# Designs tried in a protein design chat: VH-VL binders against Exodeoxyribonuclease I (sbcB). Part 23

Target 1, 149 residues: Exodeoxyribonuclease I (sbcB), of Buchnera aphidicola subsp. Schizaphis graminum (q8k923r203to351)
Amino acid sequence: PKLFDFFFKYRKKNELCRLIDIEKFTPIIYVSSYFGALRQNMSCILPLSWDLHNKNILISIDLFKDIDKLIVFCKTVSISNISIKDLFDLGIVLVYLNRCPILAPIKVIRKEDTNRLNFKKYFYYKKINLVKKNYFLIDLVKNVLLKKN
Below, E stands for the ipSAE of ESMFold2; O stands for the ipSAE of OpenDDE; V2 stands for 0.75 times the mean of E and O plus 0.25 times the DockQ between their complexes.

## First folded at step 13 (VH-VL; from y2 with heavy chain T30D, light chain D95E; framework fv_olinvacimab)

Design u1 (at its last look DockQ between E and O 0.44; V2 from the best seeds 0.00; counts 0 for: pae O 6.5 > 2)
Fold by ESMFold2, look of step 13:
Structure u1 (fold): chain C 149 residues (1-149), chain A 118 residues (1-118), chain B 107 residues (1-107)
Amino acid sequence: as target 1 above (149 residues)
Amino acid sequence: QMQLVQSGAEVKKPGASVKLSCKASGYTFDEYYMHWVRQAPGQRLEWMGEIRAGYGNTDYNEKFKSRVTITVDKSASTAYMELSSLRSEDTAVYYCARGDYYLYFDYWGQGTLVTVSS
Amino acid sequence: NFMLTQPPSVSVSPGKTARITCRGDNIGSKYVHWYQQRPGQAPVLVMYYDSDRPSGIPERFSGSNSGNTATLTISGVEAGDEADYYCQVWDDSSEWVFGTGTKVTVL
């Protein structure tokens, strides 16, 4: 279906939660000015976990980022020296479900739009597998986020 | 012009080690994966492992994991593969191949024949 | 582990069409890539993502993938097309998987 129509339909939290399947490592499209106009204000993100204390916060990874860089950083830098800013710069993204974010399944991206949107769907399969094989990353990110409040 | 140039053929005895090199030119070495793939005589291609050249992180085929080490020298744009505890079934042509997240190998080295015989 | 099988050989006359199949369980859900390996030479990528041609590969090379079968098609076969051809997929459990190989002979 048309991406525009899909985004307008899915605005309520309970409808947005239907798009989120952390356990199946299901990537989704997130439209936000957070990514900037040069990235067409969108990215493909991989939901990782709900925040431990605020269940409106979805912790995710920006799949446009260099996933190897994030993994190597988290393996080689002492956890006491890892800042929240470091994680955000490397691709960790917080999505606030109570703020009506614009989310869609990746299936709504038409093949004809992939080049125009700089969307390279086929890169995400290996990146998702890298996250699966480095599951320690999820707990590390949650710990860093907890220590900062 | 993009090119992968591998080190020359080697003859080894069982139990020895071999270290092969693959020098890249014509592209930004640090931005890609380098893979090692072998082909025993008359057999299909077999993936051995990979390295992300810019960061040095590796992943190996479980079959070779205890005997293979892949490294890079970024300043020389060169990848290396070392295979230890050689045995006769390791006789093969060994290729380096460039990859990335795009799930295929777009450029291959010329191959290096390693012969293991007593 | 995920397996790919190919016919061992295909014989084709010059100017005719060669069809090289690659079979795997639900291979249509994966992206298939193809390599040409001439005798004594390194593999060369001739098709990727089922049907995309690398630069320098003539339009007479084409590819398809559905169900349990992917196919590399070479129309207008020339003597220089005589080679071994391997299909390949990336699989999240088996990783880099190559097919059994098909020797194409041009008579």
Scores: ipSAE 0.564, ipTM 0.825, lowest interface PAE 1.9, mean pLDDT 88
Fold by OpenDDE, look of step 13:
Structure u1 (fold): chain C 149 residues (1-149), chain A 118 residues (1-118), chain B 107 residues (1-107)
Amino acid sequence: as target 1 above (149 residues)
Amino acid sequence: QMQLVQSGAEVKKPGASVKLSCKASGYTFDEYYMHWVRQAPGQRLEWMGEIRAGYGNTDYNEKFKSRVTITVDKSASTAYMELSSLRSEDTAVYYCARGDYYLYFDYWGQGTLVTVSS
Amino acid sequence: NFMLTQPPSVSVSPGKTARITCRGDNIGSKYVHWYQQRPGQAPVLVMYYDSDRPSGIPERFSGSNSGNTATLTISGVEAGDEADYYCQVWDDSSEWVFGTGTKVTVL
């Protein structure tokens, strides 16, 4: 499908960076075995921030995950008691740009592909708004990752 | 089976407040959203707001944001909608409706008529 | 302010096909849901994600969505199909928006 053609066209790091817009909270498609075969090895992720120590690491959130659960966790658990594994289990994803990740803009997902991939755009966008309303999450995640490095 | 049962009809004066209830049964209350939708006589459905029952997160229609408060009592599997500063234009049937996360409304309450008149 | 426009009424004879349109700017890029509301009753979901039918909804009901128009199609219309029908979308403003509603009359 056209989606995969796009992946091959925009695989260079400089092109990938153009897909990433943290300030506008632009979701992107990320293809990775990390998400498993049941999810067809892809997810819609929301870029949150660049890592503070490595500019090639993009901190993102898997919009398939329960964002409310992550928010509640981050509000109730002391930052000193939050592990990187906790964040990963709750949907935080690190994308390494220097490893030539497969990324694509969400617009490449057509409705005919949506059904096949069980991809619901408006569902993800609503989660994005939830993240916007809880902006503290971004700083908290950054700090947790910073402490563990 | 899944069911939403709403409180009875209300008659209010302008400027008053009304608080409606919606009791859910037949499903895990905490796993869904509850929406409130109203319909004035002969008018279209109008979304008022939502609440994530398990967490209490709310979103409101901007039109009602200053006057509406949606809450839940998880122990009672009940959602509430309070509308203040009532006006005659608020006369409508008010529905609660279940939403699967951020998705469509698959179950609706029977509706509650609220009449606002002098 | 995103709006969904529906024809106020659609009249159809029994056994014929009724088509209810829902127009919105670039609505084809959104998922549209449909609700049926019989007189004096609460709305009932009859179509979701443009073309998916909930359990219990007859195959006579189908949906499509492209461009600026979503359509709910009811083939083999029966007297029981007489109702108001509302389309619905989630808007980028983080609000659910309902259409103006269409009254389907079975002649």
Scores: ipSAE 0.021, ipTM 0.686, lowest interface PAE 6.5, mean pLDDT 89
ESMFold2 (binder alone), look of step 13: mean pLDDT 92; pTM 0.935

## First folded at step 14 (VH-VL; framework fv_olinvacimab)

Design t1 (from s1 with heavy chain D100S; at its last look DockQ between E and O 0.10; V2 from the best seeds 0.00; counts 0 for: pae O 8.6 > 2, grease 19.2 > 18.9, placed apart)
Fold by ESMFold2, look of step 14:
Formats: sequence, C-alpha cells, structure tokens
Structure t1 (fold): chain C 149 residues (1-149), chain A 118 residues (1-118), chain B 107 residues (1-107)
Amino acid sequence: as target 1 above (149 residues)
Amino acid sequence: QMQLVQSGAEVKKPGASVKLSCKASGYTFTEYWMHWVRQAPGQRLEWMGEIRAGYGNTDYNEKFKSRVTITVDKSASTAYMELSSLRSEDTAVYYCARGSYYLYFDYWGQGTLVTVSS
Amino acid sequence: NFMLTQPPSVSVSPGKTARITCRGDNIGSKYVHWYQQRPGQAPVLVMYYDSDRPSGIPERFSGSNSGNTATLTISGVEAGDEADYYCQVWDDSSDWVFGTGTKVTVL
C-alpha cells in the first residue's frame, strides 16, 4: 500500500527528478521487467549521468551487477570495440524519465521486504566507492551511447 | 574443502624485500578478492591491500601503497604480496583472506611470520 | 581517519555472558563484522552485518550496533570461547578498519 501510493505520486518526469541526486551518489529503487522475475523485477541502481543528447535518459548502474567486471572491461577493451550490449550485460541501465518509470527511494522499502528483494546479499557501499574512484567510466558510457543513439 | 595455504616464515634484514604466497583451493579462485592483512606482535589487525583475482585490479592502504605490490597467478590459484624497503616495524604475521562485495573476510590463511632484524 | 576502540580485556565466568564493545564515531551508521582469533591461529568470522551469524557459529553469539557502540554478546560462555575478538568495518575514507582487540578470558 505505501509503496504503491508512492509510485502513483511520482510518475511524471518533474516529480521523478526529485529522487535523483547524481552529485551525492544516491542509489534508488527501480522496478522494471527489464530485471526479470528471478530478481522480482526490481533492483537498486546508482544514477550516473544524464545522456548527452536526450535529457530524458538517466544513465545508471545496476548495483546488483559486478562493478569491477564492468570497470576492467572498459579499461582493457578499446572504446571502438565496446558495444551497447556489452555495457547493458555488464550493468549499465537506462531509465527513460518520459516513460513514467517506477522509481522509489530506498527508505520506502520495508525492513521485511529487504530479504525478499535479495538486497541483503549485495550491499552497495564498496560498489559506489569503486564508481567514484573510476569516474572515467561515466564519460566512456556517454560516448558509446552517443555513437549508437 | 576450502583452504588458503601460505608460504613459510621468513627472516629479513632492514631494506630487503619479501614476497609471500597464498595458495587457494576448494573454490573458484577467479570469482573473489584476495586481501592481505598483517598483525604485529600484540597489535591489531591491519589491512594492507586487495586484488580481484579474476581481473587483477588492486587497491592498497595508503600507509603501504608505496611499498606493497599484490599479484596473482590464476593458473596456480595463488596470490602474492611483496613488501619492499622492510623496516623493523614490519615484523608481523601476514595473513591472506578471501573477500567479496560483502565487506567482510570469510576465510583466512594460516599466516606467515616475517621477522625484520639487523 | 575512522577509529575503532575496544576494551583490552574482559573476564567472564563459565556460563555467564560476555559483552565485547567496539566504539567508533557514529559506528551505528556502518555494518560491523566480528572475528575470533584463538592463540596462534588465524581469525575466524563469527558475526557479520552487525547481527548475522555465519554457518557453524552457535546461537549464543549475537550482535548489536547503534549510536557510537557495537557489541558482540556471547551468552553461556564456554572455555572454548577464550580468544581475542576484533570488530571490523569498511569506511570510504579509511577503507578496512579493525578494532584494537579484546582478550576474553574464561575463568
């Protein structure tokens, strides 16, 4: 009930932008069939940047994924050989704010729901710090998406 | 059975280097981090650094960053830690420990005593 | 730099409860993990994420963390619990931080 009411309230772009704090590296909950039923159609994502051309696209990282694997891939593979599919497979997620995405702050998730959502296994603190230490990743992703978008 | 088996004790003079090994068995070595943690006599545990075994990326405690190098041999499921420019205060037991994104160390090697004396 | 302070020793009679504290500035905002180290042996994880027990650790081990103090509690203390105990956090400014250690003596 409280989570559903929250989703109804925050469905338009201007309301959803209130949840997004890229500069403070604030993770949020994203509900989407993109993640699949085994993941309860939900993940904790870290907003990284707005797309260079389309300001309705929020480039994010799926904090469930192996962030080190993404970073090493981006350091070792030439940018001209990096595909959009590679980035998506490694954890890059696009959120289209003009399509009424289902977003929520982590605090809306009840204590009892954290185990069901598999969050207990995948704590984000070290992963967010890895992103901070590897800021080049953000510009690389933006440029790969620009060439393909 | 999961195990981390470390190389034997070493005695070194100040200014020398030491390279310790940690052989892993009973799990997929390349899916985890290997950490190095030391303990001087009567002192607390002190984290030195880590390596992601499958990818080779490292991170170091700033205190040791100029003197420590951590590497892996994936084919041998073995991690190494080299500490250079040894001083008497580097006398300690050095542990390898397995880690993941969960921010704790779930398995530890038996430890290797390194003694630095004139 | 984030610091973790523990009492150097705790004495406890068999069957009683030992409480091992770990103090740090606003440690309640972090997840605390605990290790047991018997003499001449490597550390063993006995508690993680404040209050979760790994497999094989008896239920008499429990943990809490709020404010500036985390606590590992061992009820029904046995002779085999005599060891050094270390708390540990990860901190984004100080990385991996261990407490000063507490020697638990069972008499």
Scores: ipSAE 0.055, ipTM 0.675, lowest interface PAE 6.9, mean pLDDT 85
Fold by OpenDDE, look of step 14:
Structure t1 (fold): chain C 149 residues (1-149), chain A 118 residues (1-118), chain B 107 residues (1-107)
Amino acid sequence: as target 1 above (149 residues)
Amino acid sequence: QMQLVQSGAEVKKPGASVKLSCKASGYTFTEYWMHWVRQAPGQRLEWMGEIRAGYGNTDYNEKFKSRVTITVDKSASTAYMELSSLRSEDTAVYYCARGSYYLYFDYWGQGTLVTVSS
Amino acid sequence: NFMLTQPPSVSVSPGKTARITCRGDNIGSKYVHWYQQRPGQAPVLVMYYDSDRPSGIPERFSGSNSGNTATLTISGVEAGDEADYYCQVWDDSSDWVFGTGTKVTVL
């Protein structure tokens, strides 16, 4: 109820942008059928960067995915051999702000809903720290998307 | 639906080589990793190596790196593991296991017993 | 060289709770996965990401991980739960590492 109220309030692009803080590595909740019913159609995502050619596209990581696999993959596979599909399969997500996506801050998740939604805050932040330690990942992802699009 | 079917039991002499197969079905073979894991009698599971089926990239356990070769035949959706210079200590059940983009193995073959004896 | 240590065996009566530990240095910073291996069978994934259950795994199975110890808990133990259980992690230096294994016996 509270979560949905928030979604209806902050659906405009200018309001959604206030939730996005790339520099501080602030995770946000993203509700989308992309994640499937088993995940209650939502995930915690980490904004990484804006797309170089389209500022309405937010490049993010699905923090449900194991980013260790992504990191290892990006360290061992030549960038020329990395496809967009590889990145998507490994957890990269494109959020289109102009399509009025459903985004919310983590604080909208109540404690009593954490189990139901399988929302593991601690593990998400652990993954965020891994991204910080492997900052090269952000530039690599941007470059792959740039080359393939 | 998803299934990994391995080749039959092998009996080898010390110093010989063995090549096992693992045929995959029920999923897109080239979209996943295939791992090989062995288990000696009464011992723990031991990871040997992996291959990205779609690209052929491999990574091996350092313990086996000099003796193991993992390959795939994409047209047959089959992974192979060849172990050379066999020793009695290599007597074990060898498993293939599917690896996802997560760091765990969600489907396993039935296993292949390899016996190395004089 | 990262190592995972499990107790060799755990005995439990039917209907009671079995707890299988997996110890490793700062294992709480890693994701732990668990496999069940019944006699003469291949391993089966029963827990991933410390506490997530694959489809088909009963709610009787739960997992936790903190500090230096991960734990697989099986409540309401049944005869069919008798098996070897292995914890697993991925490590930067050792790749996939399995625990020593725990034999769960249902008395």
Scores: ipSAE 0.014, ipTM 0.634, lowest interface PAE 8.6, mean pLDDT 88
ESMFold2 (binder alone), look of step 14: mean pLDDT 93; pTM 0.936

Design t2 (from s1 with heavy chain T30D, light chain D95E; at its last look DockQ between E and O 0.12; V2 from the best seeds 0.00; counts 0 for: pae E 8.4 > 2, placed apart)
Fold by ESMFold2, look of step 14:
Structure t2 (fold): chain C 149 residues (1-149), chain A 118 residues (1-118), chain B 107 residues (1-107)
Amino acid sequence: as target 1 above (149 residues)
Amino acid sequence: QMQLVQSGAEVKKPGASVKLSCKASGYTFDEYWMHWVRQAPGQRLEWMGEIRAGYGNTDYNEKFKSRVTITVDKSASTAYMELSSLRSEDTAVYYCARGDYYLYFDYWGQGTLVTVSS
Amino acid sequence: NFMLTQPPSVSVSPGKTARITCRGDNIGSKYVHWYQQRPGQAPVLVMYYDSDRPSGIPERFSGSNSGNTATLTISGVEAGDEADYYCQVWDDSSEWVFGTGTKVTVL
C-alpha cells in the first residue's frame, strides 16, 4: 500500500526538485492523508508555482478534485471574499519540500494497475488543460497567500 | 432510464444560424459535461465543444469557436448549441453526448439533422 | 495535430473474426475508446480504456493498444455487428480526436 514511501520517503529538497517541472505541466504523485480518496492516501497533483517568499513551498493543485469548480469559484467570487481555507477545500495544496514529502513521478504507476488502486492517471489530461486555460488562478492563489502574511 | 433527447431537424439558408437543444434525464445533470459532436454525410465524427452543466463554463474546438455558442438551462436539464454564419459544409447530423473527466462519451442523443441549402 | 487513421472497410463472414485497426503516432501512450454506429443511428460506446467493455457489450468484443496501433477485435461476428466503427483518443493539443472510421460488412 505504501510503494512510493519505499522509494521517495525522506528525500531532500534538491532531489525532490528533479521531479518537478512546472513549465511542462508535469503532474506528480503525492502521498498524504489530506487527499483521502485513495486507499493509500495517494493523489495526483499538478505543481503550479513556487511561493514568492518561502522557496520550500510548492503551490500545487489536487487533480482528484473538481477543477472546474475551483476555476468558477475564483472567477465569480471577489478576491476579498476568498479565504485560504476555501482554496484548500477546492483543491489547492501546499507541498513543503523541507518536510520530506512523499513524491513520485506519474510514470511509476503502470496503466494496468490503476483500477486496483482506484487511481486513473489519465483523468488528469482534461484537468491539466483546464488549468492551462485558466492560468490566472496561480496569481490569485499567490495573492491570497501574500495577504495572510 | 437515462435519456438525451434532441430537437428536430432543421433546414437553413447559408448565412443563417441554428440553435439545437438536448434535454437530459435519468441522471444528475449538474455533475457532467455535455459535448456537441457533428458528422457530415460520409465523414468522421468531429468534436465541436463542451459545457460543464453545473457551472456553465465552456471550451470549443478552435475550428468552430468563432461561430459556436454552447449554453445550459439547469432548471430544464437542457443544453443548447448555436452555430452561426451557416455554410453548405455545415450540413451534418449534430449529436449531444455526455462526458466527464473519463476521456470518452458514454451516452449520445439521437442526433439532429441540419441541412444548409439555398 | 494528432491524427488517427483506420482502414475504410473490413469484410468478414459470419462467425469469423473482424479486426479493426486505429493508427496514430505513439497511440500506445494514450487510452483508446471505440464507438459503433449502425446506419442512421447515434454512436454507441463499445470499448473504453483500450480494453474495457461497457455494460451490455458481449465478451466477443475485445481491444488492445500498443506502439502505434490500437485494435478492436470482434470474434464470432454476427449480422448485427455490421456498422461503422470509430476509435477516439484525448490529446492535449488536439483534444477529442476521432479516427477516420471503418465500415464492417458481414457477408
Scores: ipSAE 0.022, ipTM 0.631, lowest interface PAE 8.4, mean pLDDT 83
Fold by OpenDDE, look of step 14:
Structure t2 (fold): chain C 149 residues (1-149), chain A 118 residues (1-118), chain B 107 residues (1-107)
Amino acid sequence: as target 1 above (149 residues)
Amino acid sequence: QMQLVQSGAEVKKPGASVKLSCKASGYTFDEYWMHWVRQAPGQRLEWMGEIRAGYGNTDYNEKFKSRVTITVDKSASTAYMELSSLRSEDTAVYYCARGDYYLYFDYWGQGTLVTVSS
Amino acid sequence: NFMLTQPPSVSVSPGKTARITCRGDNIGSKYVHWYQQRPGQAPVLVMYYDSDRPSGIPERFSGSNSGNTATLTISGVEAGDEADYYCQVWDDSSEWVFGTGTKVTVL
């Protein structure tokens, strides 16, 4: 399928970087065992920012996770009491570009694969907009990661 | 199938208030946002504000924030927009439009003409 | 305030291609949506997220967005395409901003 063909063609870091548009809030497909077999080892993630100390690390949100929970958590818990683990549990994902991660644009998902992969484009768009409306999350996540490093 | 039906035309005097309604049908009212957009004669569309129908939280254009109130009646699947201290420049067609977490408006009401004149 | 500027009018002959631009500072970093408004009617969504077409919108309609300009392209223009077209973005100030509007006239 086109998805796998794409993965094979765009493995180099420079090519992967072209998929990443933080300013545009462009979601991308991330294939990783991190997401588990139940999720077919993949998710749609939203790049948020590059790590402040390592430009090879892309801070992202797993759009499969409940974004509302993350928002509520970040609004109610003092930043000093937020751990990196908390963020990871709530959907923050670090993508290491120097480790040749498998990334692809969402356009590679064909209509016939939508059901198989349980890919709901509109659902992700909604969550992306939710992040946009709660932009403070990006800065907060960046700050938490900065403080803990 | 999905429809937004707005209340009828209004004629008001300066200083008065107007409350428009937008009745939704054909979809789950609580799952969407409702926006209000107006258009003065020969002018561009102008966003006034929004309400999350299921929760009632609102956000307004700063230009109208002091004069506009958007509410919903969930039981009636109806959104309302009240604009106070009306001025002649408030003469416009007022639209309700459905939104979601999406940043676009996919369904629009037919519009309601509000005429403000002394 | 974020502003979107459109040409006031675009004239096109039937069967030709109309291009409607929407300019804004770094608009390419935002998703742009487009609405068609025929005389005396409510706006209709014709393009969303730069280039996605709603159901029922002909393939003649396409969109692009990069840099400081978003463009709605209507190929094979028909008489029924005569309308006002508005671009739209959501601004970081939590407001929706519409373009100045473009009147497309089919000659």
Scores: ipSAE 0.017, ipTM 0.670, lowest interface PAE 7.0, mean pLDDT 89
ESMFold2 (binder alone), look of step 14: mean pLDDT 92; pTM 0.937

Design t3 (from s1 with heavy chain D100S, light chain S29E D52E; at its last look DockQ between E and O 0.17; V2 from the best seeds 0.00; counts 0 for: pae O 9.0 > 2, placed apart)
Fold by OpenDDE, look of step 14:
Structure t3 (fold): chain C 149 residues (1-149), chain A 118 residues (1-118), chain B 107 residues (1-107)
Amino acid sequence: as target 1 above (149 residues)
Amino acid sequence: QMQLVQSGAEVKKPGASVKLSCKASGYTFTEYWMHWVRQAPGQRLEWMGEIRAGYGNTDYNEKFKSRVTITVDKSASTAYMELSSLRSEDTAVYYCARGSYYLYFDYWGQGTLVTVSS
Amino acid sequence: NFMLTQPPSVSVSPGKTARITCRGDNIGEKYVHWYQQRPGQAPVLVMYYDSERPSGIPERFSGSNSGNTATLTISGVEAGDEADYYCQVWDDSSDWVFGTGTKVTVL
């Protein structure tokens, strides 16, 4: 399928980087066993920032997760009490570009596969807008990762 | 503490219009969607439409699109739903519900009964 | 036009387990949400994304979804669990769709 063709073309790090646009808040498809068989080992993720220590690590949000919970958590819990595990449980995902992750633009998802893959653009863009409105989240996540590493 | 408080019961004649209100409190009104859902006596919940409170964008159920108008007053943190050309079949309890940034409704108003009878 | 079908009623004794089904074509490929509506009250979200519980919802409530059937399970049923339960999905063509509803009676 078209999806696999894209995966093949973007295997190299330089090509993968072309898919990543942090400034424009461009969501991308990430295929990984991390998401489990129930989600067909796939998710739409939102790139947030590059890791402060390793430029091969892309900090992202799994757009399936409850973004409200993440925001509330980050607003109510002191940064000193936030663990990396907390962030991961709340939807933060680290993508390692040097490990040749399977990434693809959302346009590769065919209309006929939308239901099968439970891919809902409207849903994801709502969450993206939420992240835009709560930009502090990006800095907080970066700082937590910096302090805990 | 988040609350949605709806306007009182309405009694209308066929062909008339009704405008219901839903006042929100306890959260940033402009950051969420507001949905309207109705329930006829003994019937299932039925989605009517939504509005993005901060921007005014709307989406309607095709069944009601020609008769329903959803609006907001941001200064009053209040959402409105107007239904025109009322019919007896429009007799129902009408709910406003906060749309999360997800595809479910996490808070509901207490409901408003609208009775349409000749 | 996507449709969700629920059994009209489920009867259960106190302390036992109630299972409420929601059927739809390939519903397992969608995320299902559940609402509880006690008599004379507004609906309350009790489950989202198939199996996630909102804050304040007891662990007695659980959810699953596969194939053509989603299920809300209530273990250790209490008198206060007597209510109508509705499943819900979002569909590209139909937007928000609610199930037919199930009345749970505690005997």
Scores: ipSAE 0.014, ipTM 0.599, lowest interface PAE 9.0, mean pLDDT 87
Fold by ESMFold2, look of step 14:
Order: structure tokens, then C-alpha cells, then sequence
Structure t3 (fold): chain C 149 residues (1-149), chain A 118 residues (1-118), chain B 107 residues (1-107)
């Protein structure tokens, strides 16, 4: 109920952009069939950057994924050998703001809902810190997406 | 049976290096982080560093970063910690401890005493 | 850097309640974990995420965390509870931080 009520209040791109704070590494909830019904069609994502060419695309990372695996892959594989599919398989997610995505701030998840929805926000603190310590990842992903698209 | 078994006590001179081992059993070694935590006599616990066993990526406490190296041998389910340029204040019990994204240490090795003296 | 301070010792009679405090600036915004260390032994996790009890830890162990103080509470204290107790947090600037430790003495 609180998440759904929030969705009805925030539908336009300009209102959705207010949820996004890349500089503060602010995680948000993204509801999409992309994640599958077993995950209740939702995940906690971390916005990384706007796409270099299309400003409607928010490049993000799925915080349910193994962030260490993505970081090690990007450090050890030559950028010319990194495919877009590799990045998506490892947790990179594109959010198209012009397609009316369902986004919400993580704080709207009630405490009693965290176990039911499998949103253990304390699991994300270390993952966000790993992204901060590996800032090169953001530039790498931007350039792979630009080069291949 | 989940277990972390550490190498035996060491006596070292100042300026030397020591390499400690921690063998894991009873769980999938590569799915977890291994941490090293030390305790000088009568002092609090002090985190030294961590390694993701499956991928080998590390992070270190800034206090030790110039002198500590943590590695793994995945085939032996064993983590190692090497501390160089030993000083008398490095005399401590050194523990390995299992962790993950959950931000606490759920299993600890028995500890290895390292004594640094003239 | 983030600091955690505990009283050096707590004395308690058998059957009574021991309260071990852990103080840090806005520690209530963090999750606190607790370890028991008997003399000459490795630490053992006895509480995590402020108030969650690991399997095998008796229900007489409980925890709380609010404001600047986290507390590990041991009701019905037994002789076997005599040990050093450490609180621990993870902090984004200081990483893994342990408290100064509290020696619990029974009787």
C-alpha cells in the first residue's frame, strides 16, 4: 500500500528525476517484470550515470547481484572484449525515464514489509561502498554502452 | 561441520615477516569473505583486512595497508595473511573470521599467537 | 574515525541481569553486533543486527540500540557467562569497528 500510493503520485519524468541522486549514491526501488515474479518484479538499484547520448536512459546496477563479480570482470577483461550482454548478465540495468518506469525511494518500504519483500537494506551498504571504491566501473560502463550502441 | 583451522604459533624478530594460514571446511569457501582480525594482549579486537575467497579481491585497514597481504588458495580452501616489517607492537593473537555482505563475523578460527621480540 | 566505547567491567550476581553498553555517535543509525570471548578463546557471535540471536544462544541474551547507546542484556546470569564482550559495527568511513570491550564478572 505505501509503495503503490507513491507510484500514483510520481509518474512524469520530471518528478521521477527528483528521486535520482547519482552524486550521493542513493539507491531506489525499481519495479519491472525484468526481475521476474519470484523476486516480486522488483529490485533495489543504484543509479550510476545518465547515458552519454540518450538523456532518457539511466544506467543503474542491480544491488541484488554480486557486485564483486562485476568489478572483477571489468578489471580483468579487456574493454574491447566486454559485451553489453556481459554487463546486463552481471547486473547493469537500463531505466528508460520516457517509458513511465515505476520508481520509488527505498524509505517507502515499511519495516514490517522488509522480510516479506526480501529488502534487507543493510545488505546494500557494503555493495554501495564497493561501487564508490571502484569508480572506474561507471566510466567503463558508459563507454561500453556508447561504443556498442 | 563448519570449521576454520589456523596455523601454529610463531616467534619472530623485529623486521621479519610472518605468513599465517586459515583452512576452511564445512561450507563453500568461494561464496564467502575471509577476514583477519588481531588482538594484542589485553586490547580490543582490530580488523586488518578482507578477501573475497571466490574472486581474490581484497580491502585493507589503512593502518596495515602498507605491510599486510591477504591471499587465498581456492583448491585448498585456505586463506593466508602475511604481515611484513614486524614490530614489537605486532605481538598479538591473529584470527581469521568468516563474513559476507551481512556485516558481522559468524565463524572464527582458534587464533594464532605471533610474538615479536628481540 | 567512528569510535565505540564500552565500560571496562561489569559485576553481576548469579541470577541477576547484566547490561553491557556500547556508546558511539548516532550508533542507533547503525546495526550493532556482539561477541563473547572467554579467556584464551576466540570470539563467538552472540547477537547481530542489534537484537537478533544466533542459533544456540539462549533467549536470556537480548539486545537494543537507540540514540547513542547499544546494550547487550543478559538476564538470569550464569557463571558460564563470565567473559569479555565486544560490540562491533560496520561504518562507511572506518569499516570494521570494535568496541573497547567489557569484562563481565559473575559474583
Amino acid sequence: as target 1 above (149 residues)
Amino acid sequence: QMQLVQSGAEVKKPGASVKLSCKASGYTFTEYWMHWVRQAPGQRLEWMGEIRAGYGNTDYNEKFKSRVTITVDKSASTAYMELSSLRSEDTAVYYCARGSYYLYFDYWGQGTLVTVSS
Amino acid sequence: NFMLTQPPSVSVSPGKTARITCRGDNIGEKYVHWYQQRPGQAPVLVMYYDSERPSGIPERFSGSNSGNTATLTISGVEAGDEADYYCQVWDDSSDWVFGTGTKVTVL
Scores: ipSAE 0.130, ipTM 0.726, lowest interface PAE 5.4, mean pLDDT 86
ESMFold2 (binder alone), look of step 14: mean pLDDT 93; pTM 0.937

